# VHH binders against q75qn6r703to848, part 26

Target 1, 146 residues: q75qn6r703to848
Amino acid sequence: KPSMIQENLFIGGGLAARSIYTLQHLGITHVLCLCANEIGQSDTQYPDLFEYQNFSITDDEDSNIESIFQEALDFIKHGEETGGKILVHCFEGRSRSATVVLAYLMLQKKLTLLEAWSKLRKVHRRAQPNDGFARILINLDKKCHG
Key: E = the ipSAE of ESMFold2; O = the ipSAE of ESMFold2 at other seeds; V2 = 0.75 times the mean of E and O plus 0.25 times the DockQ between their complexes.

## First folded at step 20 (VHH; framework vhh_gefurulimab)

Design ad2 (at its last look DockQ between E and O 0.87; V2 from the best seeds 0.00; counts 0 for: pae O 4.8 > 2)
Fold by ESMFold2, look of step 20:
Structure ad2 (fold): chain B 146 residues (1-146), chain A 123 residues (1-123)
Amino acid sequence: as target 1 above (146 residues)
Amino acid sequence: EVQLVESGGGLVKPGGSLRLSCAASGFTFSSYAMAWFRQAPGKEREFVSAITRGGYTIYADSVKGRFTISRDNAKNSLYLQMNSLRAEDTAVYYCAAYKGWSFYYVSRYYDHWGQGTLVTVSS
C-alpha cells in the first residue's frame, strides 16, 4: 500500500504501483517510476490513466541517482501545480523512492536531511536508502544548509 | 501536419560510425520525449534509445557505450551518434515522439513515427 507523506505525495513499491484501483481511489494522477527496466511496462503501466515519468536507476551504491533529481522534482512540482497527486515508487519501496522523496523534501520544501528523514519515517518505516544514496543525501544537506 | 524525417543512414563497414538525424515539424518538439527504435528483417521493432524533454537519456544494453542520443530543441531535431557499429546493428531506424514527461521501452505508447532510415553494417 502507498504511504502518504503529504496530501499530494505518496511513496510505494512495485506492488503499490500495480494496484490501479487503489491508486485511483487515492486520487493519484502522476506516477514517478524509478525502476522502469525492472518492470514490464505493458503489464504495469497505464498511460491512459496516469501521467508517468520513468527512470531506470539501479539500487546500487554507485548509481548516480543525483543526476535525475532536478527532472524528478520538476515532475512532482508539475503534478502539484495541476492539483494532482504523485506516487513515487521503485521496486521495493525502500531505497530509490525514499532517496528521491528525501531529495524532494530537502530541495523543494527546504527541510534539512534530519527533518526530511523524520517526516518520511513517520509514515514509511521501511524507508532505507542504500549507503551510496545516503552519502549523496548527506552531501546534499551540506550544500543546502551549510 | 506532423512529420518526423530521419536521415543519415547508409552502408558502413564494421567498426565504423554514422550519425542519424530526425527533423521534426507540426508539433511542439520541446514538449515531447524522443526515442529511436530499430527493426531488423524478420524481427519486431525494438527500443534503441530515448531522451526525455528534461534531458534524461537511456539506452538499450546492446548499444550502451557505443551510441549517444541528443536533441536540439531550437532546431526541432533529434540525433543518434552511432560508433563501433556491428553487423547486428543493421536495421531500419525510426524516430518516435511521445507527448509527455516519460520515455517508454514499449513502441505502441509513442504518438508519432518517422518513415525510417536504413543502416547497413557489412564487410
Scores: ipSAE 0.508, ipTM 0.800, lowest interface PAE 2.1, mean pLDDT 92
Fold by ESMFold2 at other seeds, look of step 20:
Structure ad2 (fold): chain B 146 residues (1-146), chain A 123 residues (1-123)
Amino acid sequence: as target 1 above (146 residues)
Amino acid sequence: EVQLVESGGGLVKPGGSLRLSCAASGFTFSSYAMAWFRQAPGKEREFVSAITRGGYTIYADSVKGRFTISRDNAKNSLYLQMNSLRAEDTAVYYCAAYKGWSFYYVSRYYDHWGQGTLVTVSS
């Protein structure tokens, strides 16, 4: 089951992204997938039902996930502006999706990393960015807040 | 009238290079994800590469490291630089456009298509 971070924004894993009836029941209209190469698109995506943005980001400490932050955040903002609801997911719903959600909360909602972390962990206990992603978020926090 | 026109195909020896272009008109190019597909005789059209409207690139495993996709929104043009060409790269290459945030590996999801340009790699 996706975890609700705020009215328009959900986080989950690959299983949540395949649960089409659940997604429709929640009113999800936009799906941001960070693990496209891991889950295949032709068997697991339904572009007639949902608008998708797909990335192939590995859950490795050396992956430069920051390189896709602006495009991912633009997609979330687009979904919000159309009145839609967005699922952000990776394979397990733990590292990549959590990292992008934290970046969104910091950049778009102007939270510190500590505030964003607290907000996310309250509703999604599985959140656990890998150490490389954590360093990226710490550096982002410094850029945003000195 | 929406139009995609490929150019730059031709005959090249193995190990050679070609640069394909796709000129777009009749739609807002910068709002589309763009892709290259190819089709060898008797085979299904297969994904080669895509570039999202925000500039994120993806490649089929068979071309990664040899092909480079790029776009110039000011010129409404999509490009494919093909290096280290092999006989198995022989195909008609198609330009495709999708209005949305994503790219797809499967051709049926794309809204607009060019007529194709032939690339032949032969000794």
Scores: ipSAE 0.177, ipTM 0.569, lowest interface PAE 4.8, mean pLDDT 89
ESMFold2 (binder alone), look of step 20: mean pLDDT 90; pTM 0.922

Design ad3 (at its last look DockQ between E and O 0.37; V2 from the best seeds 0.00; counts 0 for: pae E 11.4 > 2)
Fold by ESMFold2 at other seeds, look of step 20:
Structure ad3 (fold): chain B 146 residues (1-146), chain A 123 residues (1-123)
Amino acid sequence: as target 1 above (146 residues)
Amino acid sequence: EVQLVESGGGLVKPGGSLRLSCAASGFTFSDYAMAWFRQAPGKEREFVSAITRGGYTIYADSVKGRFTISRDNAKNSLYLQMNSLRAEDTAVYYCAARKGWSFYYVSRYYDHWGQGTLVTVSS
């Protein structure tokens, strides 16, 4: 089941992303997938129903997830500007999706890492970026806020 | 009329290199995700590589490290640099396009296709 982070923004795992009936009832219009190479797209993605952005980012400490932040944030901003609702998901809904949501809250909504983390954990307790992603977010926080 | 035209195919020896080009017309190239697919005789069309409108690149495992996809939005062109070619790379290579943010591994999700260019890797 997707967790609502704020109006128009949701986080989940692969099961949430394939629950088409639930997504339609929530009014999801945009789906950001971080695990495209880990899912069967023909079984789980429906481009006629939802607007997608797909990435293939592994949940490894040395994965360069920061390289996709700007493209991902642009997609989320686009969904918001059109009045849509966005699901951000990875396979487990724990590390990659949490990392991108935290980056969005920090870069677009101007929250500190602590503020973003508190907001996310309140609604999505499984959030747990891996140690490499956590280091990326800590460095981002310093660049944005000292 | 939307058109994708591939070029640069040919006969090459194993270990050799080729650069494929795809010239696009009839649409706003920069709004599209672009991909290369290939089809060997008797096989289904398979994903090779893609590049999103924002520049994210992705490769099939079988070509990763040997092939490089790129795009030039000013020239409405998509490229595939193919190095260290192997016999199993022999196929017709197709350029594909879908308007929007994302690439897909699934060929039926792409809206526009070229006619293909043949790449043969043989001694």
Scores: ipSAE 0.602, ipTM 0.840, lowest interface PAE 1.7, mean pLDDT 93
Fold by ESMFold2, look of step 20:
Structure ad3 (fold): chain B 146 residues (1-146), chain A 123 residues (1-123)
Amino acid sequence: as target 1 above (146 residues)
Amino acid sequence: EVQLVESGGGLVKPGGSLRLSCAASGFTFSDYAMAWFRQAPGKEREFVSAITRGGYTIYADSVKGRFTISRDNAKNSLYLQMNSLRAEDTAVYYCAARKGWSFYYVSRYYDHWGQGTLVTVSS
């Protein structure tokens, strides 16, 4: 089951992203996938029902996840502005999706990293960016709020 | 007026290569995700490949490893390098554009279309 971060924003894993009836029940309209290479990018996605943004980012400490932040945040913002609800997911719902959600909260909602982390952990206890992603988020926090 | 104009189609033997181009005008090219679709006679138009505003590329399974999509925002142009061509690649190839960050597999979500360029792969 996706975790609701706020009224229009959800986080989850690959299983949640494939549960079309659950997503429709929640009113999800936009799906941001960070694990396109792991989900088996094919014609099994449902573009008639959902708007998609897909990335292939590995969950490795040296992956440059920061390179996709702006595109990912623009997608989330667009979904919000159209009155839609957005699912951000990776394979396990622990690292990549958490990293992008935290970046969104910091850059678009103007939270510090500590504030964003507190907000996310209250609803999604499994959130745990890998050490490389955590380093990226700490540096981002310094640039935004230091 | 918005225009997308494909070129580079033609007749080629199996195993050969072609490079398709799509010249865009009448809109801000860098704001658009770009895609190639194809349509064989009697078939529905099908997704071939897409490239986002940021350069992220996606391919249909049937062309992965053989086709390479690219874009040049300075020239308002989209390209498709087609290698190791097969008879099943025979189709009219269409350039398509959608404003924003998302790509789609389904043709009706694209805002602008070209007239198509014919690719025929035959012995």
Scores: ipSAE 0.006, ipTM 0.232, lowest interface PAE 11.4, mean pLDDT 86
ESMFold2 (binder alone), look of step 20: mean pLDDT 90; pTM 0.914

Design ad4 (at its last look DockQ between E and O 0.92; V2 from the best seeds 0.00; counts 0 for: pae E 2.02 > 2)
Fold by ESMFold2 at other seeds, look of step 20:
Structure ad4 (fold): chain B 146 residues (1-146), chain A 123 residues (1-123)
Amino acid sequence: as target 1 above (146 residues)
Amino acid sequence: EVQLVESGGGLVKPGGSLRLSCAASGFDFSSYAMAWFRQAPGKEREFVSAITRGGYTIYADSVKGRFTISRDNAKNSLYLQMNSLRAEDTAVYYCAARKGWSFYYVARYYDHWGQGTLVTVSS
């Protein structure tokens, strides 16, 4: 059950990413996977149906998730610019995917962290970046907004 | 004509190092995810490492900390630095390319392949 954050952007977990009929009914065209290290791609991904971007980011406090922000954001922008709809997912749909969505809202939509957090929590209550990711987002907020 | 040409293979003693190169031509290299696979005698091709078009790197568990993948878009070249080589690293190493944003662990998702370069690790 993906959650709609905005018209063309959705967040979910591994079960949402496997629910192919649901994704097709929602009009999803692009899938950003943060958990390639945790899934069997031949069993869970359908490259003939969806455009994928895959990352192998662990949900550990010391994972350098910031290193993939620009590439991930470019993929989301590309999907939006082609008229597509994007699912951002990790395994549980709570930490890695939430972190990337928050970074997108802050960097591309120019929201403060508090604004981005409020927007995400309104539609996806399970959002909970781990403590290391939260520190990354706090530092990003300071860089962007003082 | 699309071509991927591997080089740099050879005979190395355990613990040694080799640097593989893959020269690409006939396509827009910067638009592709690139990968190394290997195939030992009697085994299926297995994933070694990948690098996305944006430079994100991925490694099989068996090579993490010993191998380093890199790319040079200006030279249309992919590299694999292999350190601390072991007998089980003996294989033909293949360069592979897939257009788009994604890497894959599964060989069938790659569009273009080289002919391979043999790496032999033996006492």
Scores: ipSAE 0.551, ipTM 0.787, lowest interface PAE 1.8, mean pLDDT 92
Fold by ESMFold2, look of step 20:
Structure ad4 (fold): chain B 146 residues (1-146), chain A 123 residues (1-123)
Amino acid sequence: as target 1 above (146 residues)
Amino acid sequence: EVQLVESGGGLVKPGGSLRLSCAASGFDFSSYAMAWFRQAPGKEREFVSAITRGGYTIYADSVKGRFTISRDNAKNSLYLQMNSLRAEDTAVYYCAARKGWSFYYVARYYDHWGQGTLVTVSS
């Protein structure tokens, strides 16, 4: 059950990412997966149907999710530039995927953390980055806006 | 013509080191995700390590901390530094490539394969 954040960008969990016909119906062309080691790729990913970016990031407060932000944002930007739509997902659609979406809204769309949070929570109320990820986002906000 | 050519395999004692190389030609190397797989006699081909076009690396649990994958886009080359080798690492090692942004654990998702290089770890 992907949530639409904006016309080209969706957020969800592992079940949404497996729902191939739903993704095709929504026009999804690009899938950013943060939980590659938690899913069975042979059952859930179809590289001939979608362009994938895979990471294996644990939902732990000490995980360095910031290390993949630039590569993830480049992938999202590429999907937008080709006229595609992007699903960003982790296993539960709550912490890792929310963190990457917030980083994208802050870095690419130039929103403050508060603005990005409000935008995301309006359509995806389960969004809840873990405390370590929240700290990363707060520091990013300070770096971008003082 | 797409080619992947592995080198650097051989016989090594337990605890030793080897460095595998894979020379790529016939495609835009920088636009591909690259991986190493291995196949022991009587077993299926298994994932060892991968590196994305953007440099993100991932390892099978059995080799993490002992093996290091790297790529040199200027030389169209993929490498695997193998340290602290064990008898269980004995296998034919294959270089694999898939056009796109990401790695996969699943061998059939890779489009191009080398012929392999044999690594034997024995006393």
Scores: ipSAE 0.547, ipTM 0.808, lowest interface PAE 2.0, mean pLDDT 92
ESMFold2 (binder alone), look of step 20: mean pLDDT 90; pTM 0.915

Design ad5 (at its last look DockQ between E and O 0.94; V2 from the best seeds 0.00; counts 0 for: pae E 4.1 > 2)
Fold by ESMFold2, look of step 20:
Structure ad5 (fold): chain B 146 residues (1-146), chain A 123 residues (1-123)
Amino acid sequence: as target 1 above (146 residues)
Amino acid sequence: EVQLVESGGGLVKPGGSLRLSCAASGFTFSSYAMAWFRQAPGKEREFVSAITRGGYTIYADSVKGRFTISRDNAKNSLYLQMNSLRAEDTAVYYCAARQGWSFYFVSRYYDHWGQGTLVTVSS
């Protein structure tokens, strides 16, 4: 089941992304997938129903997830600007999706890492970026807030 | 009218390299996700690589580490650098374009296709 972070933004795992009737009930219009190489797109994605942004990011400490932040945030911003609602998901809904959501809250909504983390964990207790992703987020926080 | 024109195919020995190009016209290139597919005789058309509107790259497992996709929005061109070529890479290579934010592994999701360029890897 997706967790609602704010009115237009949701986080989940692969099972949430497959729950089409739930997503339609919630009004989801945009799906940001961070695990495209881990799923079968032709049997798990419905481009007639949702607009998709797909990335193939591994949940590995060495994975360069920062390289996709700008494009991912642009997609979320586009969904918000059209009045849509966005699901951000990875396979487990724990690390990759949490990292992108935290980056969005920090870069777009101007929260500190601590503020973003508190907001996310309140609604999505599973959230736990891996150690490499956490270091990326800490460095981002320093760049934004000194 | 949308047009995609591939070039750069040819005959090459195993271990060699080729660089494919795809010249695009008739649409705003920077607003499209672009991909390479290939089809060997008697086989289904298969995904090779894609690059999103924003420049994020994706590769099939069989070519990862050997092939590099790139795009030049100023020249409306898509490229595929193919290194360490193998006999199994022999196929007609197709340039494909999809309007919107995403890429897909399955050919039916792409709106526009080129005519293809033949790559033959043989001793």
Scores: ipSAE 0.323, ipTM 0.689, lowest interface PAE 4.1, mean pLDDT 91
Fold by ESMFold2 at other seeds, look of step 20:
Structure ad5 (fold): chain B 146 residues (1-146), chain A 123 residues (1-123)
Amino acid sequence: as target 1 above (146 residues)
Amino acid sequence: EVQLVESGGGLVKPGGSLRLSCAASGFTFSSYAMAWFRQAPGKEREFVSAITRGGYTIYADSVKGRFTISRDNAKNSLYLQMNSLRAEDTAVYYCAARQGWSFYFVSRYYDHWGQGTLVTVSS
């Protein structure tokens, strides 16, 4: 099951992303996939039903997830502007998707990292960016608010 | 009329380089995700590389580190720089386009296709 972070924004793993009837019931129209190389798109993505943005980001401390923040945030903003709802997911729903959601809350909604973290953990206890991603978020927080 | 026209294919020795081009017309190039696929004799068409409208690039594992995809929205052109070529890179290379935000590894999800350019890697 996807977790609702705010009215138009959801987080989940690969299982949530393939639960098509649930996504349609929630009114999700846009799906941001961070794990495109880990899924079989023929069996898990439905471009006629949802607008997708795909990235292939590994859950490694050395992965430069920051490089995709702007494009990912643009996609989320576009989905919201069209009246849609967005699912952000990776394979486990734990690290990559949490990192992108936190970056969105910090950059677009102007939350501090602590505020964004508290908001996300309240609805999605699985959230746990890896240490490299956490370092990226800490540096982002300093750049924006420190 | 939508057109994608590939060029730059040819015969090259192992270890060599080629640069493929794809000239696009008849659609708003900058709003499309662009991809390269290839098809070797007797094989299914397979994903090589893609670049999203925002510039995110992705590569098949078999070409990562050797191939570089790029786009020039002002020239409506997609490119593939192919270095360190191997015999298994021999194939017809196809340019593909899908309107929207993202790439797909699955060829059926692309809206427009070129006619292909042959790359032969042989000693």
Scores: ipSAE 0.559, ipTM 0.818, lowest interface PAE 2.0, mean pLDDT 93
ESMFold2 (binder alone), look of step 20: mean pLDDT 89; pTM 0.908

Design ad6 (at its last look DockQ between E and O 0.96; V2 from the best seeds 0.00; counts 0 for: pae O 2.1 > 2)
Fold by ESMFold2 at other seeds, look of step 20:
Structure ad6 (fold): chain B 146 residues (1-146), chain A 123 residues (1-123)
Amino acid sequence: as target 1 above (146 residues)
Amino acid sequence: EVQLVESGGGLVKPGGSLRLSCAASGFDFSSYAAAWFRQAPGKEREFVSSITRGGYTIYADSVKGRFTISRDNAKNSLYLQMNSLRAEDTAVYYCAARKGWSFYYVSRYYDHWGQGTLVTVSS
């Protein structure tokens, strides 16, 4: 159920994140979870099988998701540098995970917001950052590209 | 060899403040997520707060706005500033650490534990 954004990067929701054998089959080694307080960690996370980075970010227009961009991007970069593959997920796979993936594509891969959006929507039609997150991404695009 | 040692506990009146410290030794503390848990008599150990190695902080709802977690990697230390203390905060407070990027709410996922420091909030 995870969507492949690029060879080493996947996006999904909570169902994808708990599908452990699927993740192992895809070669996923690192899991970035944006919804740690919405899942039962005892039943859904396996620290001996995957490297995790957990955040508890609400899907609210007022949430300061930008505050975790640097740490999230560092985790994704680390996973790539070790030859691993990364799943970025939130609960629904719609808003928070899409926002972080778009930020990664813009900041690390130097895409414009439009280019990043096109790339993500091609493989993950569910992607829909909430309006507050969209404003954060638009502002980021201006800072990076004018 | 590997040790976490808590200090700063004691008896304090309601509304008071305490600052807990946890000194780490025998491992590279900067590579670990660190957390505070607490256990009241007759209760299960419960999550209080965590700080990842990248500095992300998270708090249990019952302590938000009153407690502040911090770390000083140069001193191999974890701190918990506890303000506006209440009787319900009475517990043994434990320092915990796990190698890697993540915090966890689940106590069994942490690798290293201190022996605890008692905080008593009583009139």
Scores: ipSAE 0.530, ipTM 0.804, lowest interface PAE 2.1, mean pLDDT 92
Fold by ESMFold2, look of step 20:
Structure ad6 (fold): chain B 146 residues (1-146), chain A 123 residues (1-123)
Amino acid sequence: as target 1 above (146 residues)
Amino acid sequence: EVQLVESGGGLVKPGGSLRLSCAASGFDFSSYAAAWFRQAPGKEREFVSSITRGGYTIYADSVKGRFTISRDNAKNSLYLQMNSLRAEDTAVYYCAARKGWSFYYVSRYYDHWGQGTLVTVSS
């Protein structure tokens, strides 16, 4: 089951993203997938039911996840503006999706990293960006709030 | 009338280069993700590359580092620069588009298709 971070924003893994009836029950309208290379899209994505944004980001300390932050933020913002609800997911729901959610909370909602982390961990205890992603988030925090 | 028209295919020797173009008309191309697929004789259509409306690019592993996708929304055009061509790249190349934010590897998810342009890589 996806974890609710706020009314319009959810986080999960590949299993949550495949649970189509659960997503519809929760009112999910937009799905941000960070692991397009790791899932079978024909089995797991239904473009007639949900609006998708797909990225292929590996959960590797040197993956350039920061390069997609702005496009991911724009997608989440668009989902909010249309009155929709957004699922952000990767394969495990632990590192990539957590990193993007934290970046969104910091860049769009203007939270510090500590505030964003506290908010996320309260509802999604699996959250654990890898060390490279954590360094990216720390640098963003300094840029935004240092 | 919605149209996608590919051009730039032809015969080339292994190691050579070609640049494919796709001209879009009859719809707002800038609102669409665009992709290249290819189909070799007797095989199913397979994903080559895509570029989202926001500019994110993705490539099939078999072409990564050799092919470059790009788009020019002002000209309603999609491009595929194909370098270091191999015999295995021989196929009809199709331009495809889907309204929305994302790429897909799955050909049936794309709304609009061209008729294709043949690329033959042979000595």
Scores: ipSAE 0.535, ipTM 0.810, lowest interface PAE 2.0, mean pLDDT 92
ESMFold2 (binder alone), look of step 20: mean pLDDT 87; pTM 0.894

## First folded at step 21 (VHH; framework vhh_gefurulimab)

Design ae1 (at its last look DockQ between E and O 0.01; V2 from the best seeds 0.00; counts 0 for: pae O 15.5 > 2, placed apart)
Fold by ESMFold2, look of step 21:
Structure ae1 (fold): chain B 146 residues (1-146), chain A 123 residues (1-123)
Amino acid sequence: as target 1 above (146 residues)
Amino acid sequence: EVQLVESGGGLVKPGGSLRLSCAASGFTFSSYAMAWFRQAPGKEREFVSAITRGGYTIYADSVKGRFTISRDNAKNSLYLQMNSLRAEDTAVYYCAAREGWSFYYVKRYYDHWGQGTLVTVSS
């Protein structure tokens, strides 16, 4: 049940990331996990089937999620360049994954925050960055389009 | 021939510091995620810290704030600075490597391992 944001990019929660048959059917080749210490990797990750990038970011207003934006975007860009498709997920599919997707849309696809938000909410209604992440995104928008 | 060789282990008193090194050869170091694991006598090998090829670092809760992982791609070397050492840190420390973007907490996902270096924290 990942939501398709664009041809190469999907968002979901931990359940979507565990649905290996669905991921393979969708053509997912790369998985960006923001919640690595919240899942049992032995039971939920399959490095022989997918290329992974793992981060352990808590869904806390004080979490420094911006620190991983560049590496995360590089991973997504790598997946695009190889002709692959990328799933971005956290545990709930609500805050951390939404924040990274919005940052990607703003930094790589040059959307304003309003444009990125509208695009994401159209396909993934549960998207809701926490207040700290929202402040990070608002500040990013000002730097990019201010 | 792939080799990972740890060094810098030894005996240190509680509260002291050690710096471990891992010299890598036989592969393109910059394409690998690198990690430290440790194994205390009678226990399973456990995750300590990792650094991705892009520089993201992660630490086990038990060492966070006391240990610092780093890498020098020009020297094909991985490091672990260990400060505020405790008796519970006594273990053989292993360097591990996997080609790709990311770290893993799970030891079986790493393809290459060093021989280990013993760290003993005792009065």
Scores: ipSAE 0.622, ipTM 0.842, lowest interface PAE 1.7, mean pLDDT 93
Fold by ESMFold2 at other seeds, look of step 21:
Structure ae1 (fold): chain B 146 residues (1-146), chain A 123 residues (1-123)
Amino acid sequence: as target 1 above (146 residues)
Amino acid sequence: EVQLVESGGGLVKPGGSLRLSCAASGFTFSSYAMAWFRQAPGKEREFVSAITRGGYTIYADSVKGRFTISRDNAKNSLYLQMNSLRAEDTAVYYCAAREGWSFYYVKRYYDHWGQGTLVTVSS
């Protein structure tokens, strides 16, 4: 269920995050959750098995998702540097998780928005940031590349 | 009735240049993101370039540095300046439109399409 973006980076929805055997077989060690307010943490998370970073970000066009980018990117980088594998997920694996992964590819891997989008869509066709998040990503692309 | 009409296609030698135009009518042009796609025989329609309603431009890697997209909202027109043309640029070029601030690389998200203009790059 989870889509592999890079050897150590995966994207998915709430179902992927609950599929413990799949995550363990993939070697997932870190889970970045963007939908903490929607999934009921005590019933859906396994802190003895995985290192978690959780945000409560709604999938609304006016949500302040940009405010979490640096912390999310630091978590992904930390997981990679320790030899771990990271799942980035939201409820549907469509908007919030895609937005954060795109921001990571642009800010950390220095891709343009076009390059990042192409890379993500090859492996995860469900990716579709909402219009507000798309605006945030376009502005980010301008800041990085003019 | 929404209409997009491409023009400016033709036969050109490798290394040559061509400028495509797309005349739009039947909608508020300035509120739309505009794009160029192309389709070679037997292939899917593929993204070439887009320009947002705010003027931000995006290019496929295969055309970056050779093609320039632009728009003139007063004339309801979209343009594609194509320089340093190559044989692999041979295709039917389509003008596409989607209302809003977002743009997409995939054809599915565009609501309005022109009939296309043929560009042939041949020795």
Scores: ipSAE 0.000, ipTM 0.112, lowest interface PAE 15.5, mean pLDDT 86
ESMFold2 (binder alone), look of step 21: mean pLDDT 88; pTM 0.896

